# VHH binders against q9y6x5, part 373

Target 1, 379 residues: q9y6x5
Amino acid sequence: LPPKLLLVSFDGFRADYLKNYEFPHLQNFIKEGVLVEHVKNVFITKTFPNHYSIVTGLYEESHGIVANSMYDAVTKKHFSDSNDKDPFWWNEAVPIWVTNQLQENRSSAAAMWPGTDVPIHDTISSYFMNYNSSVSFEERLNNITMWLNNSNPPVTFATLYWEEPDASGHKYGPEDKENMSRVLKKIDDLIGDLVQRLKMLGLWENLNVIITSDHGMTQCSQDRLINLDSCIDHSYYTLIDLSPVAAILPKINRTEVYNKLKNCSPHMNVYLKEDIPNRFYYQHNDRIQPIILVADEGWTIVLNESSQKLGDHGYDNSLPSMHPFLAAHGPAFHKGYKHSTINIVDIYPMMCHILGLKPHPNNGTFGHTKCLLVDQWCI
Short names: E, the ipSAE of ESMFold2; O, the ipSAE of OpenDDE; V2, 0.75 times the mean of E and O plus 0.25 times the DockQ between their complexes.

## First folded at step 16 (VHH)

Design gc52 (framework vhh_7uia_1)
Fold by ESMFold2-Fast, scan of step 16:
Structure gc52 (fold): chain B 379 residues (1-379), chain A 123 residues (1-123)
Amino acid sequence: as target 1 above (379 residues)
Amino acid sequence: QLQLVETGGGLVKPGGSLRLSCVVSGFTFSSYHMAWVRQAPGKELEWVSSISGSGGYTYYEDSVKGRFTISTDNAKNTLYLQMSSLKPEDTAVYYCARTEYKYAGEWTPFDLWGQGTQVTVSS
C-alpha cells in the first residue's frame, strides 16, 4: 500500500522559539519522532518563495516564485494576490502534489498551502481549499483528514497551512514575550489537537507527519526605517517589491538609478542584478529586477511613511532569526533523533523518497536528511 | 487620476449594521489588493480587512472576524465593507486604501488613501 504524508506549515515559526517557550505537545511529538533544530531557508526569506521551495526542492531563481510581489520583464506581467491564480507564475517548477498525482495515479489534498489552488502544468491538487484567513485550523484539519480517509484514488500527500505565528510576529514583534507566549501556546494546543484527531481516526501509526515552517521573524522598530524617497525620486523607477528586499525597475538609465541608491543608507546593500551574491542563488530569473536593495536585519524600507510592523522577515537567509525548524513523526522516521541543520530545499527529495516518487531535478541533497529515516544508513 | 471615495458611514446603535462603499478611479481593482483601515479618536491606525483584486482571498483582523465582510464589485470598481453586530469600540473613521499584501495577510505600506468616512456606534 502506498505510504501517506501530511505536511504542516506554521507560517513564521522561528527556530529559537523552541528554546525560549514551552511546547508540551510538540515536545511529545518530537520525543517519538525527529527534530531538525534549524532549517536554512532560501533567499528571499518570504512566504510564497519558501513554501514553493519546500514542495519543489528548488531555489527561487529556479522555481520562479522570487517574491510575494513580482514583475516578469519578458512577458510584462505583474504578480500580486490578485494574479496568484495565473499558472504562468507557478509553471517554472513541478511541485510534489503534481508529481504525486501524475507518477503513481494518487490524489493530493491541500488546506491552503500556497499554489495548491492553481493548475500547475495542467494539474491542480485533487482536493483543495481557496485561501481564507477566517477558516479555523480545526476546519482545515477536518477537511484534510476526511480526504485522507475518503478518496479514490487515495490521498497520499496532504498539506495544511496556518498563518500563525507569522501574523502575530508582524503585529507584536518576536521580542514581545507576553503576546508571543500566548500565540505559541495556542499553536502547541493545535499540534495537540492534530495528534489527537489522527489517533482518534486510526491514522497516527501509519501516517508520516512533518511539521515545519517557511521562515523566522526579527524585531523591527520605527527607529530603524530607510526612507526610499530620501534616496531617489519615485519618477525614476517602478517599485516592484518594497521591504526588506526592494525590487527596482528603472524608468531611466540603470547606472544612474544605481548611483543614486548605492550610498543612500548604511543599513541596506544595493546590488545590480549581476552583482547579487552567488550564495543567495537569486540572479538567474527574468522576475528578478535590475536593481535589488537588501535591508539589514531589523530595518524596514518605506516610502515616506511609518511602518506598523514590529516584526518582519525576508532578510538574508544566513541569519538565524530567519530560520525555521522541522519536526516529523511516522513510520518513515526514527524516534527520539535530533539533527542540527538541513537546507529547506532538502525537504523535497526526502518527501519524494518517503512517497516512493521520482523527484524532478532539484537543488536539495537527499544525503542531508537520510539520518532522519529508518530505511537509510546514517554515516 | 487616482482617487478613492468612501461613503456609507453614519450613526448606528450597538448591534446594528452598516455597509461602507469605496469607489475607485484611475486604476483597475484586479491589479491591486484593497484594504479598510480605521482610526478611533486619539488612537493609532488599525488595519481592519483586505481583499485581493480577484476577490478570491480575504483577510480580517481578529476583533472583526464573523462580524465584518469585505467584498468587491470589479465591474463597478467598488470595494465594500459590510459591518454587522456593531460595537461601541468600532467607532472610528474608516479609510479605503490600496496596498500590497503577502499571502498570510501581513501588513505592507499603503500607497493610496481615501478621505475617510465616520462610523459612530452609540445609542
Scores: ipSAE 0.006, ipTM 0.413, lowest interface PAE 10.2, mean pLDDT 88

Design gc53 (framework vhh_7uia_1)
Fold by ESMFold2-Fast, scan of step 16:
Structure gc53 (fold): chain B 379 residues (1-379), chain A 123 residues (1-123)
Amino acid sequence: as target 1 above (379 residues)
Amino acid sequence: QLQLVETGGGLVKPGGSLRLSCVVSGFTFSSYHMAWVRQAPGKELEWVSSISGSGGYTYYEDSVKGRFTISTDNAKNTLYLQMSSLKPEDTAVYYCARTEYKYKGEWTPFDLWGQGTQVTVSS
């Protein structure tokens, strides 16, 4: 029988929450599995881009989901993660569930991972749920476990996505210990429910389970605002994305717009597209706008308005506050092993190895994750 | 500034139609579930319809199914409620509201509300 893998994401789970709060169920999972303390995500550190990087092993400039709000100047198409399911946006890469279905007589199952309710290269996940934030974690888990046990061809790759702690991180900020403690305890209880359900169904011993996230969270404040309207009039540009990375489409000469913006705030960097730092791997895609503004950690770009967000993400991917973690358990993984850091793009080739799939060309390095696996040599 | 502003209410005869609009500022739809909630004179708040922030999945209270349609226009940061075949029992103040998500089948509290817009259906 082929190996099976369940990939679980808790949106916005900052790595250092593991040090500051108690997670008895997650700690039991880690004790008999592996922990990667920090996962260096891709820039920009947003939900849709990073979730697609996990399942493709590609930087955002290569897979084409470069933000949660995008514009294509050639086709005049606009993308928003709120209701845009046009395959055009997703077709620049091949996610792992598509590869899983096409290389072998295998099925994939998905509970709301971004992109799984969209036909990509004319292939949609064999079993999936249309995105609906009102569906409980338990209902998502019930569907995934049913499909793992009762499908032909067999489900060998399954995904499960949950919106917390991101929603509460935005509302309360990561420094609100009372509210974050409550939210994180609920997540730990859900991890406990997950493990118990897999044990009751006889899946636990033979299933590989990865628990990870797409990004972290940093504290914001009304004292840390950058008012874009104080520097440039709206008649000079079209705003494609605002904060903390603003995407600017000039209506006049690009150099003139750049000159109006470059000294706007000491807490914001202004880049012409070709001057975006190479370390971001955020340049070679038509959906990246001619001018990009990058706010310093904890600063919010606004249009002559206050911001009620007490937490945010999207910032520089070198910041530890933007990093999630990765924990895994199952027959492919060592027991009680701790690793310091991997890149988020490294997850894809590792998952392909576990499933016996030939990976599409990608930006990950298998060598970075091989020490997590029982069938590999570790130095 | 976080703000929800409703427009489009008014007086209409039974069987008529109205379109309510809610202009959103200071946040994005993608992180939130948006709802229309109504309150008839002397009655409790009644949930009418919701739309998810991602994927645009819609929900309706049974009494409005087939008559009301919820939608968004992301380019205009606007939530709509298209009401048709209006009945006297649809008379209420209609509120636009924001919620984060549903946890274990339970809704998170609505944390941001508009001022409301009056809909009156009378002969």
Scores: ipSAE 0.000, ipTM 0.185, lowest interface PAE 18.1, mean pLDDT 87

Design gc54 (framework vhh_7uia_1)
Fold by ESMFold2-Fast, scan of step 16:
Structure gc54 (fold): chain B 379 residues (1-379), chain A 123 residues (1-123)
Amino acid sequence: as target 1 above (379 residues)
Amino acid sequence: QLQLVETGGGLVKPGGSLRLSCVVSGFTFSSYHMAWVRQAPGKELEWVSSISGSGGYTYYEDSVKGRFTISTDNAKNTLYLQMSSLKPEDTAVYYCARTEYKYSGDWTPFDLWGQGTQVTVSS
């Protein structure tokens, strides 16, 4: 049978939630599959950038989705929810569903993964749902399973995106054990529903399933605010993105703006674009602004206002609180294997291998994931 | 035009109940997370409750848990806040607000607000 893969994302699922809460359905999935305990994501540790890195195998500076709010200095375009379907923003890379459709004459299906409702290089996912937060997990799953069973050419790559536990992580903070326990139990129940549905439809034994996430979550506080207005007047710059990585477009001399910001807070690093640490791989793109502010973990950058967020992400990708996990089950994967760490960009070449696709040039290393796969030597 | 119109405010005695409504026009509210935010006299804005566009996920500030219930009627494009066991400290102007949660996966600031409805809890 042709290889098939379903890629599932639960937004904002911090890796150590697995240690601190019970997940009976997810543990049953892992018992007969594989678990990667930490996935080191790309900087900045935000939803759009990391979801696109998973499906392209590229750092943000290379795939062009460098933040959830962006400004392109060459074209003067602004990225917002009202224009997120403009192919311009997505065309700097080729995501796996496009490669799947073009190389193998196979179909792709998508339930709301970022970018799947956009024609990228004139190719849109064969089956897709326009993003709508009102659509239940069950309805997304019903559509994906229908397309996996009833498509010609066959759907060999499918994606499913769910907004939790990110929304609740922001609202309550990851240290609110009462509220997070309730939210995470609901997610575990959805994983149980997913497995049960695949079994009932005869898909389970021949389908490779990856459950992962884009980032983690850290606790924020009203005691950990950086008030940008105390350091610089609004007339000096245009704000492209605020927190925890602020993107600053100067209206005056860049050096003058930098000098006003560089000693603003002991809990924030201020970088000229060319001085951004090489380890971030966050420099070589026109959408990265001339000055970037990076808050320390748990600190929120504000404009003379209190923050409503009790949890946030976007911080340094070396922080364990920013790391998601990866679990997988299916004919391509070993059973009962645990691995410590991979890079989020390694997921793309692994998925290409499973599907028999030739990957586009990417920043992942196939060798990092070979121990997860039955057709590879783990030496 | 994009508009949120709140109704249902009024004077109520401690321990009483009140139902606020917010009628949405110019957009499909089911595509957004919706919230109730209140402001007591001389105080800052306080978030009270939020609901996902699907109605499947609800969130509450700790002081109102068990007393307030947020809900939606998709057919009527209407958001509700059922308030029970009202206390004098619940006295505030209550605002219906929209937040964009879409593809970013992040909560965005509240980008559209109603004009507010006054709730007064006094003996």
Scores: ipSAE 0.006, ipTM 0.284, lowest interface PAE 10.2, mean pLDDT 88

Design gc55 (framework vhh_7uia_1)
Fold by ESMFold2-Fast, scan of step 16:
Structure gc55 (fold): chain B 379 residues (1-379), chain A 123 residues (1-123)
Amino acid sequence: as target 1 above (379 residues)
Amino acid sequence: QLQLVETGGGLVKPGGSLRLSCVVSGFTFSSYHMAWVRQAPGKELEWVSSISGSGGYTYYEDSVKGRFTISTDNAKNTLYLQMSSLKPEDTAVYYCARTEYKYSGQWTPFDLWGQGTQVTVSS
């Protein structure tokens, strides 16, 4: 029978949480599997962009999901995760579940991974749940395990998404040890439930399981605000995305807007699109706006108002606070192996290898993940 | 009709306890996060506590942590706020409200509110 893979994301799981909090269930998972201590995500370090990079192996400029809020200058369309399921936004790449369904006539299953409730290149995940943050982890897990056991063609690729610890990270900030300890202990208990459910159903020994995340979290403060209204009048531009990366669409001359912004705060960098640092791989897409503002770590861009969030992400992807981790267990993976760092785009070609799929052209490097795999030579 | 009905408010002495209840109708209770929001006389609305639709995650404003407990009974479509060690500063109209968490890391605005229940902590 074909190999099977379950990809699990805990949104906003900062890599160094593993060092600062106790995770008995996750540590048992790692003991018999592999751990990558840091995953260098793509810029912007936001949920939609990084989740799509995991399943396509592409930088944001290549897969087209460049932010959680977007404007496409060619078509004049607007995107928000709050109300938009238009396939247009997702069609610049082919995610792994589409490839899985088309190459081998296999099924895919999804519990709310971003993009799985959208038909992409006229292909939607064989089994899926529409996004609803109030649906329990247990209900998502029950559906995924039912589909893994009871599907024709067989489900060989399954995804499971969970909003924590991102929701609590925003609410409390990552430096609130009391509240974050409680939240992270609950996540560890959910990992224990996941493993127990898979064992009970006879899936554990033959299923490859990856537990990862899209980004980390950094502490914010009412003392670290950048008031954009003090820099420039709203009549000069249309705001596409605000914080911590602001996407500015000028209503007047681009140079005039740039000149009003460029020296307004010592705690943000202002880039014309063509001057965005090459290391970000964030330039070659019509959905990237003519001017991008990048706040320094822990600084929040606001419009003449206070911010209630005590934690945030979206910052420079070189920051360790923005990095998630990756843990994996199953027949494809070594046991008890620790690896320091991979790029988030490297996950896609690794998953294609495990599933026996031909990857679409991508920005990942299979060599970076070879040491995790039992069927590969690693010195 | 979509509605939220709060009960359980009243007059208590400092150090006392009250349990607020909010019965919801017209929607699937477990499909939303629920919140308690209060407004003291002459002050702005202050968020107090939230709970996920599954009941699995609870959130509290710092001034009420350890004193207030939010819970749900999904079978009864009822949200509770157990308040203990009440202070004069807790005097307010308490509203239950509905919200959602989105992929963007943001909570939606409270889009459905009850009429409120008065809590008065004497002197």
Scores: ipSAE 0.045, ipTM 0.573, lowest interface PAE 6.3, mean pLDDT 90

Design gc56 (framework vhh_7uia_1; at its last look DockQ between E and O 0.13; V2 from the best seeds 0.00; counts 0 for: pae E 11.6 > 2, placed apart)
Fold by OpenDDE, look of step 17:
Structure gc56 (fold): chain B 379 residues (1-379), chain A 123 residues (1-123)
Amino acid sequence: as target 1 above (379 residues)
Amino acid sequence: QLQLVETGGGLVKPGGSLRLSCVVSGFTFSSYHMAWVRQAPGKELEWVSSISGSGGYTYYEDSVKGRFTISTDNAKNTLYLQMSSLKPEDTAVYYCARTEYKYSGTWTPFDLWGQGTQVTVSS
């Protein structure tokens, strides 16, 4: 039987939550599997981009999902939560579920993973749920496990997505111990439910399961605001994305716009597209706007509006607060092994290896995950 | 027809309690995040609380945390807001509405509203 892999994402699960809160179910999961304590995600550290990086192994500039809100100047198309199903946005890469599904006697399933309800390269997941945040984790899990057990051809790759603790992180801020404790306990309980469900169905021993996240969360404050209106008239530019990385489309001379913004705040870096630091791998795509603003950690870019978010993400991907974790269990993984750090793009070649898939060209390094795998040498 | 009908409002003294109800018709509220919002005289609409369709997650405005409880009864297709320790500043028209949490961490605009129910907290 071909190997099977379930990829689970809890949106906005900051890596250090594992150190600051109790996760008995997740810890048990880890104890019987592996843990990567920190996963360096891709810049910008947002949901759509990073989820697509996980399943493509590509930096954002390469897979083309460069933000949660995008604009293409040629086609005049917009990408957003309300408009994310146009294959145009996704077709610059081939996600693993497509690769998997194109193999003989294999199919893919997805419960609300970003992009899974879109025909990418004319291929849509054989089984998928349309995104609906109101659908319970249980229902999502039930569908995924049903597909894993009863599908023909068999589902060999499945994804499961959950919106917490991201939603709560935004609402309460990651430093709210009372509220985040409650939320994270619920997350741990869901992990317990996942494990129990897999055991009940006889999947636990044979199914590879990865639990990860796309990004972390940093504490924001009303005292840390960068008001762009104080620096430039909004008539001089179009805002494609706002905070903490603003994408600016100038309506006047780019240099003039840049000059008005460059000294707007000591807590914000302003980059012309060509001057974006190489370490971000966030330059070589037409969907990246001519000017980007990057707020310092914990600072929020606003217009003449006050932000009500107490937590946010999207900041520099080198910041620990932006980093998620990765835990895994199954026949492909060691037991009781902990690893310090990998890059989020490293997950793709690992998953391809586990599934016996030939990976598309990617930015991941398989060597970074070898120590997690039982069939590899750990150097 | 899609309809939300709020009830349970009234006059109450500070420190008192009220239970608001929102009966949903024409759709399954479990398919949405249901919310309570309020509008005080001369003020803008204010989000008060939300509950996921699954019922597993609740969200509260800071000013009502610990005092208000949002809940649902699927059998009755009804949304509730239990309000306790009411304050004069809680005086408002309370509306129930539906929304959704999105990937980007935003909430969809409320696309369906009830007529509202008046809550007045006064000594």
Scores: ipSAE 0.759, ipTM 0.896, lowest interface PAE 0.6, mean pLDDT 95
Fold by ESMFold2-Fast, scan of step 16:
Structure gc56 (fold): chain B 379 residues (1-379), chain A 123 residues (1-123)
Amino acid sequence: as target 1 above (379 residues)
Amino acid sequence: QLQLVETGGGLVKPGGSLRLSCVVSGFTFSSYHMAWVRQAPGKELEWVSSISGSGGYTYYEDSVKGRFTISTDNAKNTLYLQMSSLKPEDTAVYYCARTEYKYSGTWTPFDLWGQGTQVTVSS
């Protein structure tokens, strides 16, 4: 009798794509469920940080995945996608699948959600797939539905991750209507396949399904480059992350490095760690470097070379172009309800409520999502 | 063990068509993103097209859109590039290459390359 939840992420699904393109399958899902038009993600607006914020309800400074490339000043460890399976990087928070397995003697299942192939606090998702971008959506869905139907203890929390439209957003840019229309139609067809598979297997009526994303996408250009080599010589610093948020570890005096950078480009803000705006919640972690550079929307930071990417993300989380959406359907959710905005950290306490789990301390506010739920007072 | 072998290059007249093939061995190519990359005489390497193993997502350089089509045959472990409306500017050595998309939002460098096949477009 335990409630079940499937959390689906389409990476880089910008909220306004819903207004500019046709999504017949997604619109049918929303008609019988709920839509949150904008989800205000966490800074920096990158894949690893935001996916971990969804499942922990924490800002990056609290959960420790502060970028897609990191350096920890205390332990002197380096993080990249080549060593993302070291539990050290993920252990500053407890993601929902760990709580699900430990509190209620339930199983979790994962098709490639970031962190699910890593033992976190000595607990790995009960069923998981090692990350491989080339495994089809159909294979991921087949595994998830098999695990939802055929597991003991029962799978009550499942995750499904898909790389599009992010990969195409980077290649074509979000303003390429022809290519983005083709990509987004394929995603809508995958949503149709997901709903049909769940109905065919008898799961649809009793399963809560959330479809969301980690960030949006903005148009980039060869005309909007910031050449960091024009500002400062490589001998003065170690580069931990580059674009659009550069993480600078000084090899000399921090003030000298800051002074070389602070007036280099009108399209980049330069912050000493203690001067990073409080609204970013991006300061209180040893993995946040002494100097952070934040490029303006659509500007790319480079090292004396061109960039071939026509779209990017990572920018200021106040930008609507960086915002994803959230759609949901199932016994926990109202039908035909539209909501304007929630914070991405609000998803975690909502999911804990649906699953009957006690949330770990988090930065989300349950009140922000209660209008989506049938068992709550909305006013 | 791991190898990519390109075939199908040759001399063709402007406006003509040509089909390049890349036979993959030692790995399941559908588990990777596959690409065609070309190098014209005296020029830098230029990415032409890619295809995902994950759902048939295809990507093209602007100058070849509408003229070139990338496709795969999983049963034959073969990657194709169908080229039509060929121009003298398409003259290059064409390489088959392997890559993958990462969680970090980046594409890995091409980690496995074929020997290349020469395409010459002239009258």
Scores: ipSAE 0.528, ipTM 0.801, lowest interface PAE 2.5, mean pLDDT 91
Fold by ESMFold2, look of step 17:
Structure gc56 (fold): chain B 379 residues (1-379), chain A 123 residues (1-123)
Amino acid sequence: as target 1 above (379 residues)
Amino acid sequence: QLQLVETGGGLVKPGGSLRLSCVVSGFTFSSYHMAWVRQAPGKELEWVSSISGSGGYTYYEDSVKGRFTISTDNAKNTLYLQMSSLKPEDTAVYYCARTEYKYSGTWTPFDLWGQGTQVTVSS
């Protein structure tokens, strides 16, 4: 039978939550499988870009989902995660579920992973749920497991997305131990239910399961605001994205806008597009605006004087607070193995290997994940 | 320039109805996730309802489901909350809010926020 893979994301699950909170169910999952303690994600460390990087193996500049909010000056199109169904935005890459289901006798299934309800290259996941955050984890899991068990051609790749702990991380901040402990216990219970459901349906021993996330979370404060209006008049630019990486489209000479912004705050780096650090791999796409502003960790760029954020993400991808983890279990994976770090783009070629798919050109390195896999020589 | 202006609050009896409006200016309405958030006196902010920028998806907190309806009128650049079967516990200041995040769940950080309109449900 062809190998099967379930890819699960718990949004905003910071890697060090594993060390700072109790996860009996996730720890049992890890004990019987593998753990990557830190996954270095892509800049910017936002939800849509990083979820697409996982499934394409590409940096944001290469797959074209460069932020949760984007603008294309030629077509005058605006993108946001509230208006995300235009294939125009997604068609610069081919995600793994498209490649998977275009092979004969294979299907893909999706419960709300970003992009799976979009017809990318005129191809949409064979089975999918339209995004709706009011749908319970149990219902998402029930649909995924039904499709894994009862589809012809068989579902060999499935993905499942859950909004926590990201939503609560924004609301409380990662340093609120009381509230985050409660939230993370609920998530661990969901992981326990996932494993129990797979065991009850006879899937557990033969299904490869990856549990990962797109980014972490850092603490914000009303004492750490950067008021953009105090540095530059609204009339001089169009704001494409605000915080913590602002995307600035100048309405006047770009150098004049840059000069007004460059000394705005010691807690913000201002980059002309060509000066964005090479380590970000965030330059070579027309959707990246001529000027970006990158706030320091825990700082918030605002237009109004107030901010409702107690936690946020999107910062420099070198920050440990921005890094998720990866855990995996199944016949393809070793048992009881811990690995220090991989790049988030490395997940894609590993998944292609597990599924027997030829990866599209990508930025990942299969060799970085060989030690997780039973069929590979780890040298 | 960027503004959210709420209207339509007031005093109503239990079981009554109100329609809140939020007029939006300075940004493309369809490019953002819009929400209603409320705060009762001395309590934390509570998310009430959200609508996608496309208008195709709506979300409700459990206690208002079936009683409140969120909607938009793109021609008027206006967000609405139709409230029916109002209860005393619905008494709060109601805020219109904007966020860029779809995949942060039903509670999301808001980057633009109105001044609020008072809703009071009392005999």
Scores: ipSAE 0.000, ipTM 0.345, lowest interface PAE 11.6, mean pLDDT 89
ESMFold2 (binder alone), look of step 17: mean pLDDT 80; pTM 0.824

